VHH binders against Flagellar brake protein YcgR (ycgR). Designs and how they scored, part 57

Target 1, 263 residues: Flagellar brake protein YcgR (ycgR), of Thauera aminoaromatica (c4kar8)
Amino acid sequence: MAELSTPSPASPAPLDGGRGDELEKFTLRGARQILQLLQDLITHRGLITAHTGGGHSFMTAVLKVDEERGRVVLDPSPDPQANRRALAAPRLTCVTQLDGIRIQFPLVGLGEGQDKGRPALFAPLPAEMLRLQRREFYRLQVPLAHELSCLLKAEDLARKPVEVSARVIDIGAGGVAVVVPTGAAEFVIGGTLPACRLALPDGEPIELDLEVRNLNRQTQRNGTEQLRVGLRFAALPRAADTRIQRYIFKTERALNAKARGGL

## First folded at step 7 (VHH)

Design E8 (from D29 with A33T; framework vhh_7pa5_2)
Fold by OpenDDE, second read of step 8:
Structure E8 (fold): chain B 263 residues (1-263), chain A 121 residues (1-121)
Amino acid sequence: as target 1 above (263 residues)
Amino acid sequence: QVQLVESGGGMVQPGGSLRLSCAASGFTFSSYTMSWVRRAPGKGPEWVSTISGYGGSTSYADSVKGRFTISRDNAKNTLYLQMNSLKPEDTALYYCARDLDYWESGTFDIWGQGTQVTVSS
């Protein structure tokens, strides 16, 4: 009976190291602010994912803030093993969202006890809480084997029109992320790339307008610099949307089947 | 306004079936992974099931695997949970939740008010 090891939820990727300075702008360290935010979580009955390390997590909620004792009260997991892991963990990473804002905070010194006759977990108040306003949309990571590409109609530094064949690394209903060689073209955030061509495996390329939403320079292991470009679909025909959705669905299904030990 | 509204809960006998629905509004439904979470009386919340934005991937808690089926209709902005072979242990308030990431299931940014499911003889 092969214990189907439930793929350990990948430890939340460390929040991409935006420079420590940028994170500071989003970090609450004031006691009053922290208390208020915790109260807001209580008021909204926010579900919290508590990560215990090693790819393990459990669902919890803040039940109460005990200001007198300087502690937060959490719901225990219905899984005794999860609770044991939580109590053994040197640190919990709690992740939740309130009003579209991702909230992350550490808890250390977790203990178990009772609150009003019910089992509960206790921890000292967090020293800091991170508030990140990221609109994260689900995007399919494109398998390398699919070799999706997008022909970008861009300009070079001299504003001369250039065509750049870019590899698509992720795709969603709203857009694509692509990688291009550094210096292949000049991209401006908010700029529109007209009459681009997205190549899908199932047929002819889709012609579409793309809006540049983000730029990220990446250095590969081999020292080569690449530019990751986040592109939004500016105007997607309905037929194209259907094709994209179909591709994503099929690919997700295939990836899931593979992950389950099928093919 | 971003909103999730659960429905379809009720009282059922052991071995019975229910179908829960969650109506989503105020956001592009197909762009988000969705999950069901439940909270039994006196217990902490428990993850039940997750489905990717386009429905090509699904996952289930071991406690409900083989009995529950998560699905979605993106044209109707609706999430579903078909619950078969219900047990008393399935008695809980069931929440629909929007996930931030399928691979990081359990990170929810919005959830509904919940719908009560009671399994009792």
Scores: ipSAE 0.104, ipTM 0.592, lowest interface PAE 2.7, mean pLDDT 85
Fold by ESMFold2-Fast, scan of step 7:
Structure E8 (fold): chain B 263 residues (1-263), chain A 121 residues (1-121)
Amino acid sequence: as target 1 above (263 residues)
Amino acid sequence: QVQLVESGGGMVQPGGSLRLSCAASGFTFSSYTMSWVRRAPGKGPEWVSTISGYGGSTSYADSVKGRFTISRDNAKNTLYLQMNSLKPEDTALYYCARDLDYWESGTFDIWGQGTQVTVSS
């Protein structure tokens, strides 16, 4: 009966590596490329979110690459329970970013020890690293004045079809986040909402299928409870992708122009 | 060129206050969720607080809730952390971080150099 806890913003969801050939274009497998990318993470002090499975994650960083022993040295969590979960996990999925480029890689065979007298986690060098361009993960915070909405095709608590007009709070190449009143519809993580309609400021609404990725309950100052829903674009047509990208780009340019105008 | 520059750290006695600032440049500041993350000597990074692009949503680690307040001024491209009732346990290097997705990912791609906060008597 408790409300959904707010997910830690330091726990990014990993991408599905089973998406085959589409992600292969962005996968680094050369030893030199992997070592260079890990060194770049060290140099730029990149923080990494390490997923241990079961919805658990912790923040870490690459402290060192030990080329002679073929290992990465990771900063342990200040939470001892998080470190125990990590050591018990058969695999870590590590997610980070460098200048808007998403980087994801697996670590298997995690162990613990010490580096120069300090606690450390160790793992063999990854055999592959995924490197994706920023456009797929960038999200524009939608200006409230744009009144951007998405008509969701969902079900109510009685399992009857319902249409809910949801306010879009952020939008990216991969999806939108929307706000709906609590109880307006029932959402299941991993469920698909077919034939939803995204209204952009110009042209007809875009009809698309949305996958529910996350849910978060918030209580407004007015006492009204609202639900924030993260939705991913499924099977996005090229024309729809182009229109969404143009809206994002045009809105960013307009926001930059207003900021430079001064007030 | 994207850049984050922290300032406002220093030495303070327990119970004191500090206000940290982070100046952002090279990107549309209002389009990004921003976070504060800290690292104490010899310890891993700890997330402290997050604020959405237009400031409508904030969240805090349990260790700082009720004592710290995150805010932003989008006209000045600046992020703030007001720290009250400081404890020795708050001693750390504080980083400003850019977050690409508040609700789905929490992935940080850009960090500042950090500003040192030391709470001791």
Scores: ipSAE 0.000, ipTM 0.244, lowest interface PAE 13.9, mean pLDDT 78

Design E80 (from D29 with D101N; framework vhh_7pa5_2)
Fold by ESMFold2-Fast, scan of step 7:
Structure E80 (fold): chain B 263 residues (1-263), chain A 121 residues (1-121)
Amino acid sequence: as target 1 above (263 residues)
Amino acid sequence: QVQLVESGGGMVQPGGSLRLSCAASGFTFSSYAMSWVRRAPGKGPEWVSTISGYGGSTSYADSVKGRFTISRDNAKNTLYLQMNSLKPEDTALYYCARDLNYWESGTFDIWGQGTQVTVSS
């Protein structure tokens, strides 16, 4: 059970290879780019979660890139059983993060040995590395002062159109989370809400199609009930994507400036 | 400059309780989701729980759901993990981590040094 293509909050799960076409624009295939990214992971001491299949993983790091032998050198697990499991795996899926960028790559043909007298794991250089900018998965908590809202075009049980103004509580490149009054409309996970209107500061509302991804009933401290709805941008024009990302960037920068005493 | 420091670990008997704390410095704490990640001897890191920047949304691993509660105090730049009904399986080094994505937990850029929790009879 569970979707294998979507990272779950229960684990640092890899992204699905079946989405390869959608992720192509984020995939590095040039040998120079791959070498540079691996070297950046070494320089910044990036911690890597290596998935060995069957729900098993261990923490590692790239210690060295051996360009002449076309290999990466990895830090072995302190647990010999984890290392044996890794060596027996047909493929490792490595997931890490660098400066807000999600990085994922496969390693095939893992071997064991020593580097400079210390235990090490070795693998051929990956042919591909996925590099997703922070904007693809980061969620900005929306300041209350912004009064960000999304007008949802939904339906009731009788299939009658209803419009619901929902408060936006977080926003990312992939979607928004909103709060609606309990009973305001019917939401079905996987359902689509066409032609909704997202109101950002400084401009006309953005018309967009939203897909319902999750629902959570919540009781506030004052006893009021709310429904939290997670909504994915089903289709997003480039101009709308640019405006949303600009809002996220400006708001993050303003929050950081405020934390540093303002100006 | 950016730093996370965990505390509150120790030894407890099965069924006991423990509260972990994580002090954050060098960044705007309220702008980030925060997570607890643990590593047991001989195992890889396991995500435990995440809380959103404003504290309004939380998520938990199935193994700890109903027993652990994550919370935060943004005025004190501190993250907490209340651990109840502890089991021997909860024995691990617990790390505080800065999480960039509440919905897709597992994208961490900063970890603390960890605090050891040992559950034994």
Scores: ipSAE 0.000, ipTM 0.178, lowest interface PAE 13.7, mean pLDDT 76
Fold by OpenDDE, second read of step 8:
Structure E80 (fold): chain B 263 residues (1-263), chain A 121 residues (1-121)
Amino acid sequence: as target 1 above (263 residues)
Amino acid sequence: QVQLVESGGGMVQPGGSLRLSCAASGFTFSSYAMSWVRRAPGKGPEWVSTISGYGGSTSYADSVKGRFTISRDNAKNTLYLQMNSLKPEDTALYYCARDLNYWESGTFDIWGQGTQVTVSS
């Protein structure tokens, strides 16, 4: 009985696997390039989110690059527990941004010590650094059990108004991704869908305007084609924003708890 | 280009007030939660406050709760931090950050250069 290790949801979603080949184009492996990028992070005083696994992270910064010793020096967390987790982690996933480009890199072999009399974390230089230009939005993957839906007010090919019940597959502070049957409606990128209804588990649907941001046709394993529609919240009432954020938080917490074996 | 630019820092006496601003550009500002993070000398970065995309929710670190107020003007693409009753312990470089996760385990992907706040007698 192969225990399907359910990937811990709090791992930064694997960069949607554009084929390993596409990621290579954005991966720096050259020592000089890596050093330069780390220096640039220092120069720009860039803060880094370091993920320790299990849904935990802490904020840090590159303080120094020690080329002689082949190591990077990082700020420790003000939280001793975060530092303990970091030191216990087999790998840190560091995420930051420089000049509008997302940067991700692993650190392994983290240690603690002192730099110039101050507590610091040390790690060997990363072997690779990923530079991603794509706007990655954090999206909560909606559990199937929640059955989140969005009633879309759209038009068909004849420009006749149609209502499409769409399953919400991911949700974030700025919008939702939904799936609809192919041909259910015509969507135009940049188009507005007015007076849609987002159904959350905690109460009445939220009425909101949505803007179509992306369209992606997907073929399911069963051969059925579906359209994935990325939708931005064009207008969101304050109360709705609160509800959405609450939902995301509650769900993430639950997922993390489950991943930790607590449920 | 995606950019965050902090301003409003300075020197103030204990008990004084400052208002920080962060101008955002290059992205849909209202689509993201925004946070303030500070880095004090000799300490690691500390989360200060977060506000949801449309400002419906706010959260604060215990160290600043009741003294600091986070707000935003989405029409101006600007994040604010009103800091009252400032203490020497609030001395830090304050960063504006785009938050991909509004909740405590927040993932920040964009940072400003920071604005220096110094509280001294």
Scores: ipSAE 0.174, ipTM 0.634, lowest interface PAE 2.3, mean pLDDT 85

Design E81 (from D29 with D101S; framework vhh_7pa5_2)
Fold by ESMFold2-Fast, scan of step 7:
Structure E81 (fold): chain B 263 residues (1-263), chain A 121 residues (1-121)
Amino acid sequence: as target 1 above (263 residues)
Amino acid sequence: QVQLVESGGGMVQPGGSLRLSCAASGFTFSSYAMSWVRRAPGKGPEWVSTISGYGGSTSYADSVKGRFTISRDNAKNTLYLQMNSLKPEDTALYYCARDLSYWESGTFDIWGQGTQVTVSS
């Protein structure tokens, strides 16, 4: 069974906490860096999705940072029920984007208050913030003409090894999304597919381990079902990382040139 | 570079109409659902509307149903929001947002700078 194909735009999924050790290199703990990111969110009026648990979330924004009291002040939701859920939650997970940089941070001890006579939410400053550069988060939509594929090494329902050639539909520094026919293999979220082979232009296929992160079932117009599988690169070698980055950059430049009147 | 640029905002009287546009560049526009989100003075951000990649499905916040229409022109890489029967409570900065719902439930990754809509007598 898979996740819904068209989820609510107000309920983005935060990054998996089980990846904490791998995300440490992207975690900011310096007070100055945390304050700077929060100020950047204020300056750019960044939209924040705050997850309250149980699949609930609401949209907010940072109104100000009170450095003297060590607090962040947030816009309350227009929905009073969302605010009540937020205040009752033991922890909020806040997710936002700034110029292609994904920012994620926890807030604990949320309270209500006033800012310049207007209702506001406030919480102690986060002790940590996750900051992923565009290269770690960004996903390039792969042009169909590129016929980019990944040979997946998976298991069938009887746990017997099978190989599935999957079309790559997006690619980033952190992983790929692929499409496979329903029933071609068994995929389990959190499962590892070892020694898969990603076919990029201009070189030998890249051998890499992939972790299954999400599954999305989709019905085509002709009634056939496809499975969209989100796959994370596990322990990506530097040479492979460089080739993937070059493919992304080259493809973006070509698409941008075409969009600006190139042919 | 992925870029979204909103336009078409302005000042209008209650009951009036405006059409917002969002010009997209740097990605395969038809592969993504697109959304409009607004932020009113003294209020938090509010999702307004979403349209699927090929325009076959639309959804709207209850506050705008029957008054607003979201549409897209994939040949022109442009998203639209037709706003009719505007009310003072529609006053807000309106953002165009790219929706990654196919890959990571309900995720937005890119927003524009926004276009200001002011509804006042």
Scores: ipSAE 0.012, ipTM 0.442, lowest interface PAE 8.0, mean pLDDT 79

Design E82 (from D29 with D101Y; framework vhh_7pa5_2)
Fold by ESMFold2-Fast, scan of step 7:
Structure E82 (fold): chain B 263 residues (1-263), chain A 121 residues (1-121)
Amino acid sequence: as target 1 above (263 residues)
Amino acid sequence: QVQLVESGGGMVQPGGSLRLSCAASGFTFSSYAMSWVRRAPGKGPEWVSTISGYGGSTSYADSVKGRFTISRDNAKNTLYLQMNSLKPEDTALYYCARDLYYWESGTFDIWGQGTQVTVSS
């Protein structure tokens, strides 16, 4: 099952694209754009979370860009073990933000030395940098009380059209995850479900095309099997995008107001 | 205006305890995951701990696991760090930080001015 990695709020994690084409439009590869973005991080004293793999990370910052040698100079961790892990790692994944935009980039070939007599880490300039708005990767867990549903227009095993009302369990700017009974319809990764209908509380169902991204069979505590289907919005009209974002923000605010153990 | 103001730092002997506080204003505090980050003299910043917006999830740096506890009081718009079994290596300026996304830790957009913790005999 191919899916984009969704960052956990309890553990710092990079956004990992399972399909390179999904993130291509958000990826900067121009040398001058990369240099300017790194310089902006220096100017604004942007703090970077550097992931070294195996669940390990440390905080750093870009101290300098050496254009002549094609490398960045990074602030080492105060933890010597974190620096050793970073130097041993085949790749560092750096995550930061600038002006409310998430920035993520790889560093390969990390070394250590000194800059102006002070300890420093060095790495070649990244060949690419990912620049994302929050909306591009956030997923809202849909409250059970909302009874949010999506009417899927799919095919059965005989390739006959079938309509399945599926419960929406999470939703983001790029898609939804739904639950369907096992055997209700045939789903294939990369397949398109045309003219599906997403029911939001604030009006008429939204008609949209969905692409199957992933499939996961789950057994519930009561022994019932269900299929979790990850679905990408193939194309989303601006009005539909606005309604989905409004639902997400309103629901997040309502959930944040429920700080009691029974809610 | 959005502000974070740290307090509760001070001088303490090894093995001692301190409780840091961070008063938040100008935003919906419960909507954001919050973190503590520290900077020791002559060193780069080190992430210490994160707590989710509702307080249901916490995470800690390996160097402080079992010794530090992060908590929050959303009714008071306040973040806390309970620091036990303090070591000289914990000497640093401690910053309160707001995570850019309340569902994700590790990306910060707002920082306080810091509160100094010194662990010495």
Scores: ipSAE 0.000, ipTM 0.252, lowest interface PAE 12.3, mean pLDDT 77
Fold by OpenDDE, second read of step 8:
Parts: structure tokens; sequence; C-alpha cells
Structure E82 (fold): chain B 263 residues (1-263), chain A 121 residues (1-121)
């Protein structure tokens, strides 16, 4: 009975968004704005994934904003171990979405207590909240055996054109995530990579424009650093879209069959 | 308008069964993974189950594994949760949620108002 290791949701590496000038445009630091956004999360009963580090996370929600005390009240996990990890963590990375906009914010100084006789977690109000508008699509984790690749046309640090062969790790109707060696190219969030080539198993590569949407540096077990790049399809021909959807459908079916003990 | 509407909740005795439904509108339903999340009184939200866009992959929390079955009908834009062998600890508000993948982390960007499930003798 192969324990389908639920892929441990890789702790979203904190958007180590290089605090480049560009991320500042999406970062809320105003107290009023932060309060409003938190209130909006309450109003919409927004579910939040709180990352505690070490690849661990739990689901929570903002229950209340206490302006007088300058704190946010969160639902605790039903898992006592998750709560212990949360309380022990120097920082929580909270990730959610509202109206299609990704919201990320840190919480520091988590404590436990009671709110109106109910167990709750407390933290000081976040100093900043990141709002990123993304078109998010379902993404299939690409089996390693499929060896999907994407040839990226990018620039190096000297702005010299370079081609980077990247392994595709997930794919959806809206884009792909790829991994590249660190330093292979310079990527800028919001930047366009023109005339890239996505290789699917079913035929000729698809030429397409890609937009950089996410960057995440990862250290492999062997100590090698790699960059995970989230890429959006900037313009996808209908034929290409159909091919991608077909691939996803077929792959999902195959994975399901395998999981059921089917050949 | 993007909307999720849960239904099928109610009161049931221990050992009983319920089937929850979630009607989706305002988006391409098959393009998104969908999840069920529940919130018990006095507890934080708990993930219950997820199904991929085309239904080829499913996952379950250990607490419901073997008892609950998630499914979807993309032609009807509807998500389902078959709940069997219900226990008092399954009492919760059940939410349908659109599951987005953020390369390394999944989040929910839309959810319904929830449907109440009460398991009591």
Amino acid sequence: as target 1 above (263 residues)
Amino acid sequence: QVQLVESGGGMVQPGGSLRLSCAASGFTFSSYAMSWVRRAPGKGPEWVSTISGYGGSTSYADSVKGRFTISRDNAKNTLYLQMNSLKPEDTALYYCARDLYYWESGTFDIWGQGTQVTVSS
C-alpha cells in the first residue's frame, strides 16, 4: 500500500520577492489600507493558508481585527501540533486570495488565548500586506517521467539574450512553472519572455510568449540552488490551448488510474 | 459574477449519510481544482478534500479518508461530497472552495456561504 505521500504542500517560499521597486507597488503599508483589507477578509470569510516554516502550514481565517489593541485574531488549527508549530515559529506567512487577487502578509509574535470564550490565535497587525493580481488556473503537477521542458528566451545580467532550457514542474491552462539553475538568466516579475517554446509529449513544441509572474529560489537537498519561475501564457493560440488541456486531461486520468492500482 | 453555492447539508444520526453539492457559476469550472473545507464550532477551518479540474486526482484528509468521496460534474458545474458513516465530530459548516495553485502553495480565492452538517444522535 504505497502511502500516497500527500505532496507536502511545499511551503510557499516567502515571495522573497526581491523587494525590487516593482513589488513596492503591490505592497500595502498604510495602516488604514491594511485594516480595510483584513476587514474585507473577514467579511468574505476568507480562508488563509498560514505557513509556519519547514514545509508546514495550516488553514485559518481572520476572525477579528482589534484596532484598539493593534492585533488580529485568527482561528486556530484543529490540529494541536499545527498550533504548536505556529506558536513556535518566529514568523507566519499568510497566503490567501480575495476576488482573484493573491494576498500575502507576515505575522510576527503569534500568541494563543481566548476570544469570547473560544480558543484563538493572536498576532500584532501586519506591517505590510502584498497584493498581487494573478490569473490563477488549476495546475497539474507534471510527472517526472514526462520530462516537459520549456525553452526560455531571456536575458542574462548583462542583458544579453540567452536561451535557457527549463524543466516544467507544473502546467495549467494559464501557464507553467519551471525550474532553472540559479544565475542562468535574469527574470523580472511582470517581464515578458517572447517566442519561448513549450515542449509537450504529443508533438511539436508550442511557440508562445510568457510573462514572469513568480520567482522562488529553492535549495535542493544536495545544496544546489535553483530558481522556480512561474510563467503565465501571455498569448496562447486556440490550438495550443486545446493541446495543453488535452495533455492535462490525459495525464490526470493516467495518474488516477495508477493511484487506483490500475496499469 | 463568480459564485459558489453549497447545498445538501442537514441533520443526520451517527452512521448516516449526506451528499453535499456545490453549484459553481461565473467561471470555467473545469479549469480549477475544487475543495471542500469545514469549520466546526470553536475550531479553525479544516481541509476535507480536493479534486482536480478534470477529476483525475483526488485527495482526502485522514479524518475523512474512506468515508468521504469527492466528485464533480463539469457539465453541470457542480462539485459533490458524498459523506458516509458520519460521526459527531463531522459536525461543521462545510464550504466549497475554488482551489488555486500558487506554484508552491494552494489557496482558495472563492468560497460559498457554506452548508451546515450536524451529526447528532
Scores: ipSAE 0.112, ipTM 0.591, lowest interface PAE 2.2, mean pLDDT 84

Design E83 (from D29 with D101G; framework vhh_7pa5_2)
Fold by ESMFold2-Fast, scan of step 7:
Structure E83 (fold): chain B 263 residues (1-263), chain A 121 residues (1-121)
Amino acid sequence: as target 1 above (263 residues)
Amino acid sequence: QVQLVESGGGMVQPGGSLRLSCAASGFTFSSYAMSWVRRAPGKGPEWVSTISGYGGSTSYADSVKGRFTISRDNAKNTLYLQMNSLKPEDTALYYCARDLGYWESGTFDIWGQGTQVTVSS
């Protein structure tokens, strides 16, 4: 009997919806949202496949976002031919993922130059970014007034144990994002920090293991450098999970009430 | 001037082992975290493993944890990846990458040419 043969694997291709309008609901077009997503890719150390057309692609990463010049800075390929193809292409299609979320965006007008004395590729900020997000993903932005902190157990650059008190900036069912002074400790993506302590209001600190998921170094306007660290809950006791969910629910309700009260 | 050169790839049977090496030149090797990244045919790049500049911290992708070991010899400016219990899905071009994420706004600024690993019966 006739069987459908497994077709030859398609060349690595960007996500095709068949109809662009079907992807519109997942497309970001606001300048602020685009800047934030690009910064999240830097934080995650997201590896990007840049498609130059004709079945050609190369590996890159966003090195930084130059907001003053309205452009992104990309890591060039070590292959000079890949860089020449990219510069000649009318459009790059960049594909990556962040915490299981697929991200895709175009870059047009690619140029080359240097960043801090190193070869780099530059392109204007994309006008749109596709983001296919998980529906169960929710992260509460922690109010500064709550003064949430997490005591991290990590290593310094000399491989010595160190404890770092970090401010919690967001929290979800799966983890927290914290801010630490730059150079306070060494973090590596996928590394485990055992026996850390999360301080929530109205109770004893929660002792838990955290996995490093992403890193982003930021410089504030006062010249202070800080490191944003994304941390996953490696294993949560049931009681801890309940306390975290209760905090998120109560805080979200309070924030929603505050927003409505502004009328 | 700055270079990363991978070696040690080849063809092996499932369950076999390979050790990849990456020779670094033109920069202070111990000042940078280093990573292994792979690209399989038809797939995007996948991060495999990272080691801190002093070797005190390591991390691994879930798909290789328990089977691969990353290490470095700062006196020789060399990064290693010991790959055990290899599977067909480990077939990929493996790249060595210099990682700036901790100290600068960027993540990877230097990549090697890659070394091919093929796991086939």
Scores: ipSAE 0.008, ipTM 0.208, lowest interface PAE 9.1, mean pLDDT 76

